# Designs tried in a protein design chat: VHH binders against Sulfurtransferase TUM1 (TUM1). Part 28

Target 1, 304 residues: Sulfurtransferase TUM1 (TUM1), of Saccharomyces cerevisiae (q08686)
Amino acid sequence: MPLFDLISPKAFVKLVASEKVHRIVPVDATWYLPSWKLDNKVDFLTKPRIPNSIFFDIDAISDKKSPYPHMFPTKKVFDDAMSNLGVQKDDILVVYDRVGNFSSPRCAWTLGVMGHPKVYLLNNFNQYREFKYPLDSSKVAAFSPYPKSHYESSESFQDKEIVDYEEMFQLVKSGELAKKFNAFDARSLGRFEGTEPEPRSDIPSGHIPGTQPLPYGSLLDPETKTYPEAGEAIHATLEKALKDFHCTLDPSKPTICSCGTGVSGVIIKTALELAGVPNVRLYDGSWTEWVLKSGPEWIAENRD
Short names: E, the ipSAE of ESMFold2; O, the ipSAE of OpenDDE; V2, 0.75 times the mean of E and O plus 0.25 times the DockQ between their complexes.

## First folded at step 17 (VHH; framework vhh_6fv0_2)

Design e1 (from w1 with S54T; at its last fold request DockQ between E and O 0.92; V2 from the best seeds 0.88)
Fold by OpenDDE, fold request of step 21:
Structure e1 (fold): chain B 304 residues (1-304), chain A 120 residues (1-120)
Amino acid sequence: as target 1 above (304 residues)
Amino acid sequence: QVQLQESGGGLVQPGGSLRLSCAASGFTFSTYWMYWVRQAPEKGLEWVSTISSTGSETYYKDSVKGRFTVSRDNAKNTLYLQMNSLKPEDAAQYYCAAGFEDYWQFSEYRGQGTQVTVSS
């Protein structure tokens, strides 16, 4: 099971109306691909948002000491960010993004890994808007309407949830990754195969030896970008994706997800977990770290 | 100059077929995801289909699944949409668009469109 729960727009609205003990805090975790030439901060401040939303910047709330993007934040960085946003430990956080289950899974996962007690992933903001649920169309000057708090994470599930480069490299080098793990890459099939370029021009495409392609788009509704809500439905979606991409999943093996920079990998991780797949972790540095740290001999192409 | 030029639209009877083409120029076609979108009278723009840069991934609107097929020829810088078993509700101006990943709403380029009419 994920460290957070999926919540439909309808259920979210009901939650807001009925919850009397805990504060419900929507979390805008919108992140855009650089190629889209959009500004997530400007959009938060100026475009309609869920009322009382805070902005969770996955670029800023990361390990800044790492040369790789979107690396999991240190406790200090995370706690400071949450404090600045005025988040309380007893808040119910409901994470969404303006793209639709794109960066919001990463945020929800981050919150869960850092031990926030109650986290929901809205499934999703596109549907929320489609159903014309309440929006705040006012312009704001701050990323939070709440006063600063003293947020302190009390536990971390990093060891359970994250695979680092050293572990990943050892698994690949020894051949154990392909043998003992289900390893899935959320990037496009073309990038995986080495036929499509990476978003950044300074690294080649291809894939980590021993991994299989599982493009994240194959696990979401292609129109609404929602997760299938029913357990049977998500399982069927997963099975279809595996079949379509000629992949295999052994439920007796642990699973490792990756992507370009650790964002879309969480999309497929979430889908796998919703489908009942146990022991799913994320290789956080993903392809960007791999290709920058590993020699060319560790880059596979096609289905090699 | 970037250009996307749709063609192949026309008038067909229900159950008929059309093949749309989109000729691309002025950008590296093979590095872009391509989309078909359509707009019927008095309706908003809606997504129809997506195809990845190499064509290895395709996605379809539920209402067109099994009837429409998207394809591309990168050597010819051309996007295609084979439309079979056309229905009156398929009548619309069809546009091709280019962008990144499976998010047509963030498309960088879009054509002028070609008209598809379905009538008995």
Scores: ipSAE 0.907, ipTM 0.950, lowest interface PAE 0.5, mean pLDDT 96
Fold by ESMFold2, fold request of step 21:
Structure e1 (fold): chain B 304 residues (1-304), chain A 120 residues (1-120)
Amino acid sequence: as target 1 above (304 residues)
Amino acid sequence: QVQLQESGGGLVQPGGSLRLSCAASGFTFSTYWMYWVRQAPEKGLEWVSTISSTGSETYYKDSVKGRFTVSRDNAKNTLYLQMNSLKPEDAAQYYCAAGFEDYWQFSEYRGQGTQVTVSS
């Protein structure tokens, strides 16, 4: 019962041509690192997009009571956003981003956790463009071409998918994270070790004690930014990444993924799940929440 | 004020080697991820290699893996590309570029390039 499935650009184009019953709604879920100095909203409005796309703003569609970025949205925030975008429950959603499987896994996951029935992750928009598949190059003034709907999410898989701060802190404090879990950090190795700065200058680098570095770039094709789709290829990619970063993965243990703010952690969560790893959850608040709530005694550096 | 200056290009026979350098100034080199990108005549830009800010992560285009080695010396503000077993398809203008993470297309700075020619 996966929360979403991968779809290749070729398979997506075939789906668009053949689907006669349900709307197919491409979802631009682009989010850019602040250091890239790009504007995802302007890009949606002014740059080519898959025809009939809506824009899913992961910054806006988040828990507004939290001071931390990208925290999982409340039902009300999510339902209002989907309604304003004109999404219907029977729509087939195909999520992509302009970066290359960067933020779109987070969006596809959010849609699946909130129970949207048919969600695909496009693998990926870079390849879609390379293959010269149809684009809408018009400038638009709105983030959706559809009239407002009345979207009501009826299911939530948050309990099975999310680790919150309190649970994470207790696992670290007790030593159980290191002993009982496979815990992976998707950030770059330099950020994990404390030798490369975080994108936010007020956040020190380092890692949550008991986590292992598994940089998200190691689980994607380094040129195309695609997930391997053949079972053997994803296993080989995972085995190489684990070896390169000196990580262990015990199949009998549950797995927790984290990152900077809960976006890139879903990149590795998706790769692990494609490889057949069961019981993978995301620590949604990730490094930013951890540092700001726990303080410096709970920051680890280097390896060990 | 920011400058990336490539050097070390030239003419080489198939199977030969070259070592490219990229001297950086005007920004904090050690906090940037660096890339090598190339362009053959009448072709678009093609990614070759990425190296993280500390050098702890390296990534290569499949066609150069095992033949090319990217490295950096943060004390000298210099990026390198060792190119071995050169093939005619490696002939291109090679650029170094600077940015963040393994997404070269969002690089903030790019040099003027150095020409690599491979003639049999």
Scores: ipSAE 0.825, ipTM 0.919, lowest interface PAE 1.0, mean pLDDT 94
ESMFold2, look of step 17: ipSAE 0.768; ipTM 0.894
ESMFold2 (binder alone), look of step 17: mean pLDDT 86; pTM 0.867
OpenDDE, look of step 17: ipSAE 0.880; ipTM 0.937
ESMFold2, fold request of step 21: ipSAE 0.818, 0.788; ipTM 0.916, 0.907
ESMFold2 (binder alone), fold request of step 21: mean pLDDT 86, 86, 85; pTM 0.865, 0.867, 0.862
OpenDDE, fold request of step 21: ipSAE 0.905, 0.907; ipTM 0.949, 0.950

Design e2 (from w1 with S54R; at its last look DockQ between E and O 0.49; V2 from the best seeds 0.00; counts 0 for: pae E 3.1 > 2)
Fold by OpenDDE, look of step 17:
Structure e2 (fold): chain B 304 residues (1-304), chain A 120 residues (1-120)
Amino acid sequence: as target 1 above (304 residues)
Amino acid sequence: QVQLQESGGGLVQPGGSLRLSCAASGFTFSTYWMYWVRQAPEKGLEWVSTISSRGSETYYKDSVKGRFTVSRDNAKNTLYLQMNSLKPEDAAQYYCAAGFEDYWQFSEYRGQGTQVTVSS
């Protein structure tokens, strides 16, 4: 069962026009790579946004006690953030980002794992703008137009959705990862193979033994960065990607997704789920945690 | 100094072919993803194709798929775009760009472009 649903720009506009019971709250979860030298906060405050949007900072809303980036937030951090943004439990949250299905899946997933009842992933903001749907071009000084609320998450699906380092390491060490799981890495093939550098220079590229490459770009429209909307289309896209990268997916096995820091791993996790793949989890710490915690003997290269 | 220099543009008839080249210097070419983008008169910049640092990943705009082929020679620091079956709507200034992964809109470097004209 997906924790959130995909919604097209057209359907979103219709929802906004027709929904009379629940408040619809767009969630800007834009995150930029440091190398792009962009500021997602400034962009939220100053660039056109979906009307009534709030800003969800995936850097700020994380486990700050962890030395690794984008780790799943504690309940307190999450609840405080949602409260400060004025989110209510009965809000319909529609998540988007300015890159296009880059960080928004991570945000939507986070909201879902924390048990928010109704979460949509907009597919996507680029198309929304292209279709010239309503934008608020005003400059704002706050990350939310709503008064503070008292948000308390009531459910947590962390055990169901997240694989931690200890579990991952044991699976790899025992050889069970490759035997009993579909394990996919969302990073570029070059990074996976160890031929391209990581975004951070202090860690090598390569991959976790027993994982397969499934670059997230292969599962999105390369131009619009949208997911295929039709079930048959996303399935076809997945099959093509698996074929292109010489990967296998056993539907009888559970699946574990990973990436660099746990962001793009959710992109492929979402695609897999949309394609009907059951039991998909995320190794949250992903490659960054793996490399920093594991010895060099646990780094594979090429297609080993 | 970083330089991207496009060449190979020109005038062709519909159905004709061109091969664009982009010579790169001033940065580690082999570590960058490369893109082709184009801009027609009175239109915005649009993405055409992406190729990963080692060429293991390639992506194309739907309208050029099957007609255009992106490639690279890292030993020569050169990016290529083979354009076959050219159409009038392919006429544009073509630019090569360099960046991180498949995010051409956030490219770090971009050339001056080469003009492609398609006319009978």
Scores: ipSAE 0.866, ipTM 0.931, lowest interface PAE 0.6, mean pLDDT 95
Fold by ESMFold2, look of step 17:
Structure e2 (fold): chain B 304 residues (1-304), chain A 120 residues (1-120)
Amino acid sequence: as target 1 above (304 residues)
Amino acid sequence: QVQLQESGGGLVQPGGSLRLSCAASGFTFSTYWMYWVRQAPEKGLEWVSTISSRGSETYYKDSVKGRFTVSRDNAKNTLYLQMNSLKPEDAAQYYCAAGFEDYWQFSEYRGQGTQVTVSS
């Protein structure tokens, strides 16, 4: 039932050693905030990577018709990208990023929503490096070591996994978001409250009315950026974050996650699902789409 | 030319106080999250505190919480760390750093540091 599973670095190395039938394809899904002034493509080509990695470009593998960044890709965009990377349907994909658990949950989720049968999220690359597991330190000129394939995604879970702008707007306008949903925003508290600026200067800060702040860092280990893997640790982490940010979670209600552009919202979506929260969807357009389409009447500040 | 210049370190007895400053130039200070990190002899860099661009969010390592206070003055392009109730384990070279949000390890700028020594 889950679209992807966590895998520890130790379990991943054991899987590589034991898997005899299917290719194991590590997927570098690194994406950096614009304000970090880092280049993920250069890093893939020039810095150590898990051997046999491909590079999944979250910026490029997105809906090309949308004016908003990182919108979920069309079937054609996705299939062309997977084909160009040489991915096969029976590959075991193991997704990581160079930040921690930052952009890799979005990539793992995208692969799962588009129906790729076996997807893991590595928990995480920094721990993999810390444990001194094998790396390929060569400089390369290509984003995949594999020949082009003929990838065709079979089914999509988009309707079950994604909330679009129109649905989100109707939930806010009707008051149903606040009444019938757990709605969480993964952005930092200051951006949520309107007391700190957005990274993009033309986007004001604030939040979607009816959402609660659940900054993505609160659900990860602050030093390692790993998800807690044991059930008691997952629940304790979630309960602490809810208390610290004065949030409520009603397990009988469906849940919607959002963020700035639909990348970091999957960090908290994943944590909630690990804790057993059912029916968690992502508002893919998130704060950027909301503000630009809705305007200032629909911006809340502080705690509504 | 970007510069972060720490000052205010020195020798203090256990239980004493110091106030560190970090003067910034060559970049738009008010758009950056700022961090204090430290390095004790034979140890790696250790995160100490974080403050958001406008100062609305502050965060601390558990071992310094309640004893240290981070602040900033964006009009003076200066970051501060008030350190009270100092312990021998706080002795380290203290650095300020500039970046964005929760990932101090990806900070774009870092200073040369100021030494804090706590005699026991």
Scores: ipSAE 0.426, ipTM 0.755, lowest interface PAE 3.1, mean pLDDT 91
ESMFold2 (binder alone), look of step 17: mean pLDDT 86; pTM 0.868

Design e3 (from w1 with G55N; at its last look DockQ between E and O 0.92; V2 from the best seeds 0.85)
Fold by OpenDDE, look of step 17:
Structure e3 (fold): chain B 304 residues (1-304), chain A 120 residues (1-120)
Amino acid sequence: as target 1 above (304 residues)
Amino acid sequence: QVQLQESGGGLVQPGGSLRLSCAASGFTFSTYWMYWVRQAPEKGLEWVSTISSSNSETYYKDSVKGRFTVSRDNAKNTLYLQMNSLKPEDAAQYYCAAGFEDYWQFSEYRGQGTQVTVSS
């Protein structure tokens, strides 16, 4: 019951060639770390892209009333954005990013939570390019080649998929998080342990009490940044990561993923789901919201 | 001025070992992820290994796993690559690079490289 399915570059090319009923719409959801000093919008407009791509801006398509970045968008913001991009409800959306399973999982998840019927996560654009599959190298002036539509989301799985701060805090405060949940943090191990700085200089590193480190890089191919496609392979990858980071996963417990701002948390959430882990949710506000809303007494370091 | 200077390359026989070093200056070394990349003749730049800023995470290209070991000394602003059991296909110009997170293709800095030759 995943909200989206993984699709290989090869399978995607086949889909494009064979699909005759639904429109296939590639979705560039590229987002860059600020430290990279790159512009995802400029890149979409000027660099080779999958033909007929639209641009999904995870910064713009968020709850902008929240003081925290990348918070899940309101229905209105989402519907307006999808409408402006000309997306139809019966479109098959194939999400990718130019980094490699970095921000595209967040986008695919967002689309799924909002109830878009058919969503794929391309695994991944780097491999797609490596295999020299078709690219549009033309310069474009718009974030969509499609006329505006009237998109209205009909379903929302927010309650099922998202853990908010209040819920998270109560779980931590009561001790229930560690007891009743698998709670994983996708940030770097150094950030988790408090030995590496946060990208934001105004907040400390460390971790939410009761969480375990599961760096997102440990669940992707380190070279291609792809998910293992075979069920057995992704399971093996997960088991290795858990072992390497001295973590435990109880399959009888629900799982909560988090990260810095809710982006890479979806990377590990996706991996867990691909590995067959049930009942995985995302603490959307993640570390940034936690540290800004919680007192210093709620910041753990090292391995608590 | 930012500088990355690789050293330790040379000619070795198959099965031999080399230890590469990368001396960093002009930036806060301890806050950067570091990468080793290499380029063989008539081939593109390829990733070899990554190490996180605090040395808490390391990643390797499959073809070098078990043979290469990346490490760093933040006090000395130096990155290392121990290369054992070298193969002819390991011959390349080796570069160290610095960036953020485990994405070497978005590295901010890269050195001039050191040549590794593997020949009987």
Scores: ipSAE 0.884, ipTM 0.941, lowest interface PAE 0.5, mean pLDDT 95
Fold by ESMFold2, look of step 17:
Structure e3 (fold): chain B 304 residues (1-304), chain A 120 residues (1-120)
Amino acid sequence: as target 1 above (304 residues)
Amino acid sequence: QVQLQESGGGLVQPGGSLRLSCAASGFTFSTYWMYWVRQAPEKGLEWVSTISSSNSETYYKDSVKGRFTVSRDNAKNTLYLQMNSLKPEDAAQYYCAAGFEDYWQFSEYRGQGTQVTVSS
């Protein structure tokens, strides 16, 4: 029972042409690193988009009581946002981003965790454009073409999908993370090792003790930023990444993924799940929450 | 002022080798991810290779993998591309670019390019 399914650009266009019962709502979930100095809201309003798209603002649709970025939204925040975007429970949602499987996995995952019945992740918008499929190039003034709806999420899988700070800290403190879990960090190897800076200048680089580096780029096609869709290709990609970064994956152990702020960690979580890895959860607060709450004695550098 | 200056292009026969250099100035080279991109006549830009700021990760377009090697010397602010077993399909103007993470299309800086010609 996956929370969302992968869909190719060709299959998506076929779905749009053939679906006559349910609305198909493309979801632009673009989020840019601050260092790229791009504006995702302006891009949605002014640059070509998949026709009938809404904009899902990952920054805004987050827990408002937390001081940390991108923390999983409360039911109220989520339901209000979906209502304002005009989403209905029987809509087929097809999530994409303008970067290429960067922030859209987080959005698709969020929708699935909050129980939206039918969610696809487009694999991916760059390929959709390369194949010259239809785009809406009009400039718009709103983040949704739909009137407000009454959206009420009825089920949440947060307990099965998220590791919070307290659980993560106890696993690190006890040594159990290293012993009993596959723990992966999706950030670049240099950020993991402490040899490259974090995008946020007030956050030191390094890693959570007991995690292994599995940079998110290693699980996507390096040119197209697509997930492998065939079973042998998925497994080959994962095996190569594990070898290249000297990581182990014990299939009898549960798995925890993390990253900088809980966005790119879903990139590798998705790849692992496509490869059939069971029991994969996200440490939602990730490196940023870890560093700011735990202090310097709980920061590891290099390998080990 | 920011400069990226490529050099080392030229004429080679199929199967030959070239080593491209990209000299950087005007920014903190060691904090930037670097890219090689190329452009054949009347074609769009094509990604070739990426190297992380600490030289810890490298990525290659499939068609050059095993033949091309990207490297950098942060002390000299220089990016390199060693190109072996060159094919006619590799003929292009080669540019270096600087940015963050493996997303060359969001690069902040790009050089003027150096021409690589492959002919018998």
Scores: ipSAE 0.758, ipTM 0.895, lowest interface PAE 1.4, mean pLDDT 93
ESMFold2 (binder alone), look of step 17: mean pLDDT 83; pTM 0.845

Design e4 (from w1 with T31I; at its last look DockQ between E and O 0.82; V2 from the best seeds 0.83)
Fold by OpenDDE, look of step 17:
Structure e4 (fold): chain B 304 residues (1-304), chain A 120 residues (1-120)
Amino acid sequence: as target 1 above (304 residues)
Amino acid sequence: QVQLQESGGGLVQPGGSLRLSCAASGFTFSIYWMYWVRQAPEKGLEWVSTISSSGSETYYKDSVKGRFTVSRDNAKNTLYLQMNSLKPEDAAQYYCAAGFEDYWQFSEYRGQGTQVTVSS
């Protein structure tokens, strides 16, 4: 079961207009690839945003003690961040990013794993802007318009949602991954096959033995980067992607998603869940951690 | 200096074909995703097609699926768009663009374009 719900721009506007009990808090979780040379903090502060938005920094709100990027944050780091942003437990959080379902799924998932009761993923900010829905064009000096709160996460689904390196490695080593799981990699097919370079020049491309390619772009609208909203549509999209990439999904098996650093893996995890696939988890450290810990003998290329 | 130069546009009748080319220089072509976008008069820029750096992934706008084919030759630093069964609604200025990952809106480079006209 997904830890958050998808919401269209139109439905979001209606929600804002009709909700009388809970505070609706838009969450800008924009993250940019380093190669884009953009600044997500500056953009939040200076570019049009959804009114009353807070900024959720997926770089800052992570396990900073880990040598790998975008690792799931500790409770303390998360609670402190949410408190500083003035978030309350009864807030309805609506997560978006300026790229379009790029980093916002990761944020929404993080919020859900930490047990926030009501989380939406906006599908998506690009369409929201296209439809000329309300924006705040003022420049702000803070990442939240709300006073500091005392946020405490009271529930965690980490064990249910996250696969760590040790578990992943044992599954691969024993052959159980390919036998007992659907394991998908959200990175580009070229990176998966070893024909395209990683964003990090210090690690090779390739894939974890026993995984299958499921590029995240195959599960989003290639123009708008939206998820198909209809249940039948997302299922059809998934089936097409599986066919196109010559992959298999056994609905009786649990599923593990991965990517480069744990961001786009959540994109495909979300799509799978929307399509009704049960028991989907994320290998958080993903390819970066795998390569740096496992050694060259555990790197597969092409299609194994 | 980075340069993307489109060519191959022209006037064709409905049902006709064109092959667009985009010659790239001044950057490492083989590591970039490439995109075709177009803009018709009084319309906004719209996405047409994407191809990954190695060419292993291709994506198309629904309205052009089955008619357009994107390809690339990394050895020649050239992007192509084969357009078959052209329709009046395909008429536009066509641009090639280069960027990282599968997000065409965040392209780093874009050419000057080539005009495609479809008329009886």
Scores: ipSAE 0.906, ipTM 0.952, lowest interface PAE 0.5, mean pLDDT 96
Fold by ESMFold2, look of step 17:
Structure e4 (fold): chain B 304 residues (1-304), chain A 120 residues (1-120)
Amino acid sequence: as target 1 above (304 residues)
Amino acid sequence: QVQLQESGGGLVQPGGSLRLSCAASGFTFSIYWMYWVRQAPEKGLEWVSTISSSGSETYYKDSVKGRFTVSRDNAKNTLYLQMNSLKPEDAAQYYCAAGFEDYWQFSEYRGQGTQVTVSS
């Protein structure tokens, strides 16, 4: 079963109009690259949002014991955050971001991995605005319009969804990553090859040995930042991206996605799963953790 | 003091070609993603094309794909747009912009523009 479903802006508006049993809670999961010099919290409080939105802070809702950004949250961190936002188990959560399928896939995935029953990923907020669907333009002082709840996640799919550093390192060291897996890196081709800088100046560019470049932009419409919604369009998009970046995908192998810090890797994980690729996991620590723990002998550059 | 200066605009017949340039100064050009955006009368800014900082990725608005080619020369701090098979709807003020990743709306810098006119 997919951990979340894609929903178009049109279908979302119909859902809001017809759903009478469950509360529908839009979730602003906006995260901006540091280089964009934008403030996601200020934007939630002061800029138009889908009515009744809560703000899911992917920076704060992360493993507090890890030195690496955006590591998957502990149960306690997650449950406390959901409780403080006033989320209930029977809420229908509809996740979006102000960038366009950038950080919202990570949030939708996190909610699904922690067992929230009904999660949608809006495809996407830019299109929602383009179609002039309702927005709340009021300034607010809180990150949720709901009173605190008592949320307790009861189930986690982390083992099926996440590869940690130790597993990743063993796969690379043994040569098994290249041989037994489809391993994709969602970062830009230049960062993968070592010809473009990482967003953090203290992190060199390059890639994990055995990974193939599959830049996340290649799997979205370059103008609208939408996922293809028709099955044939999904497959055509994936096939074109694999061809353009000279990648192979063996359906009989498990798949691992990575990126810079575990956010954009979910963009391509989602596209692969929409295309029917089974057994797709995220290396959560991604390039940043890899470089800082492994050192320079484990950095690859170019394709060969 | 950042500056982006577009040039190469002009009047061209439908089906014709034009090459725009954007000269950059005051920032490290080679680390910025670059964009072409345009503005026609009665319309707001419209994205046309994106090129990554190394030039390894390019993206195009669907209506210009196959007709326009974005490129860059990082040694000369210059961005280019080759426009072929021009149509009346391509007539606009063309701007270059600089930012990060394929999200032109978060660009930090934008030029003054160069006018492209397609006479029918």
Scores: ipSAE 0.752, ipTM 0.891, lowest interface PAE 1.3, mean pLDDT 93
ESMFold2 (binder alone), look of step 17: mean pLDDT 85; pTM 0.861

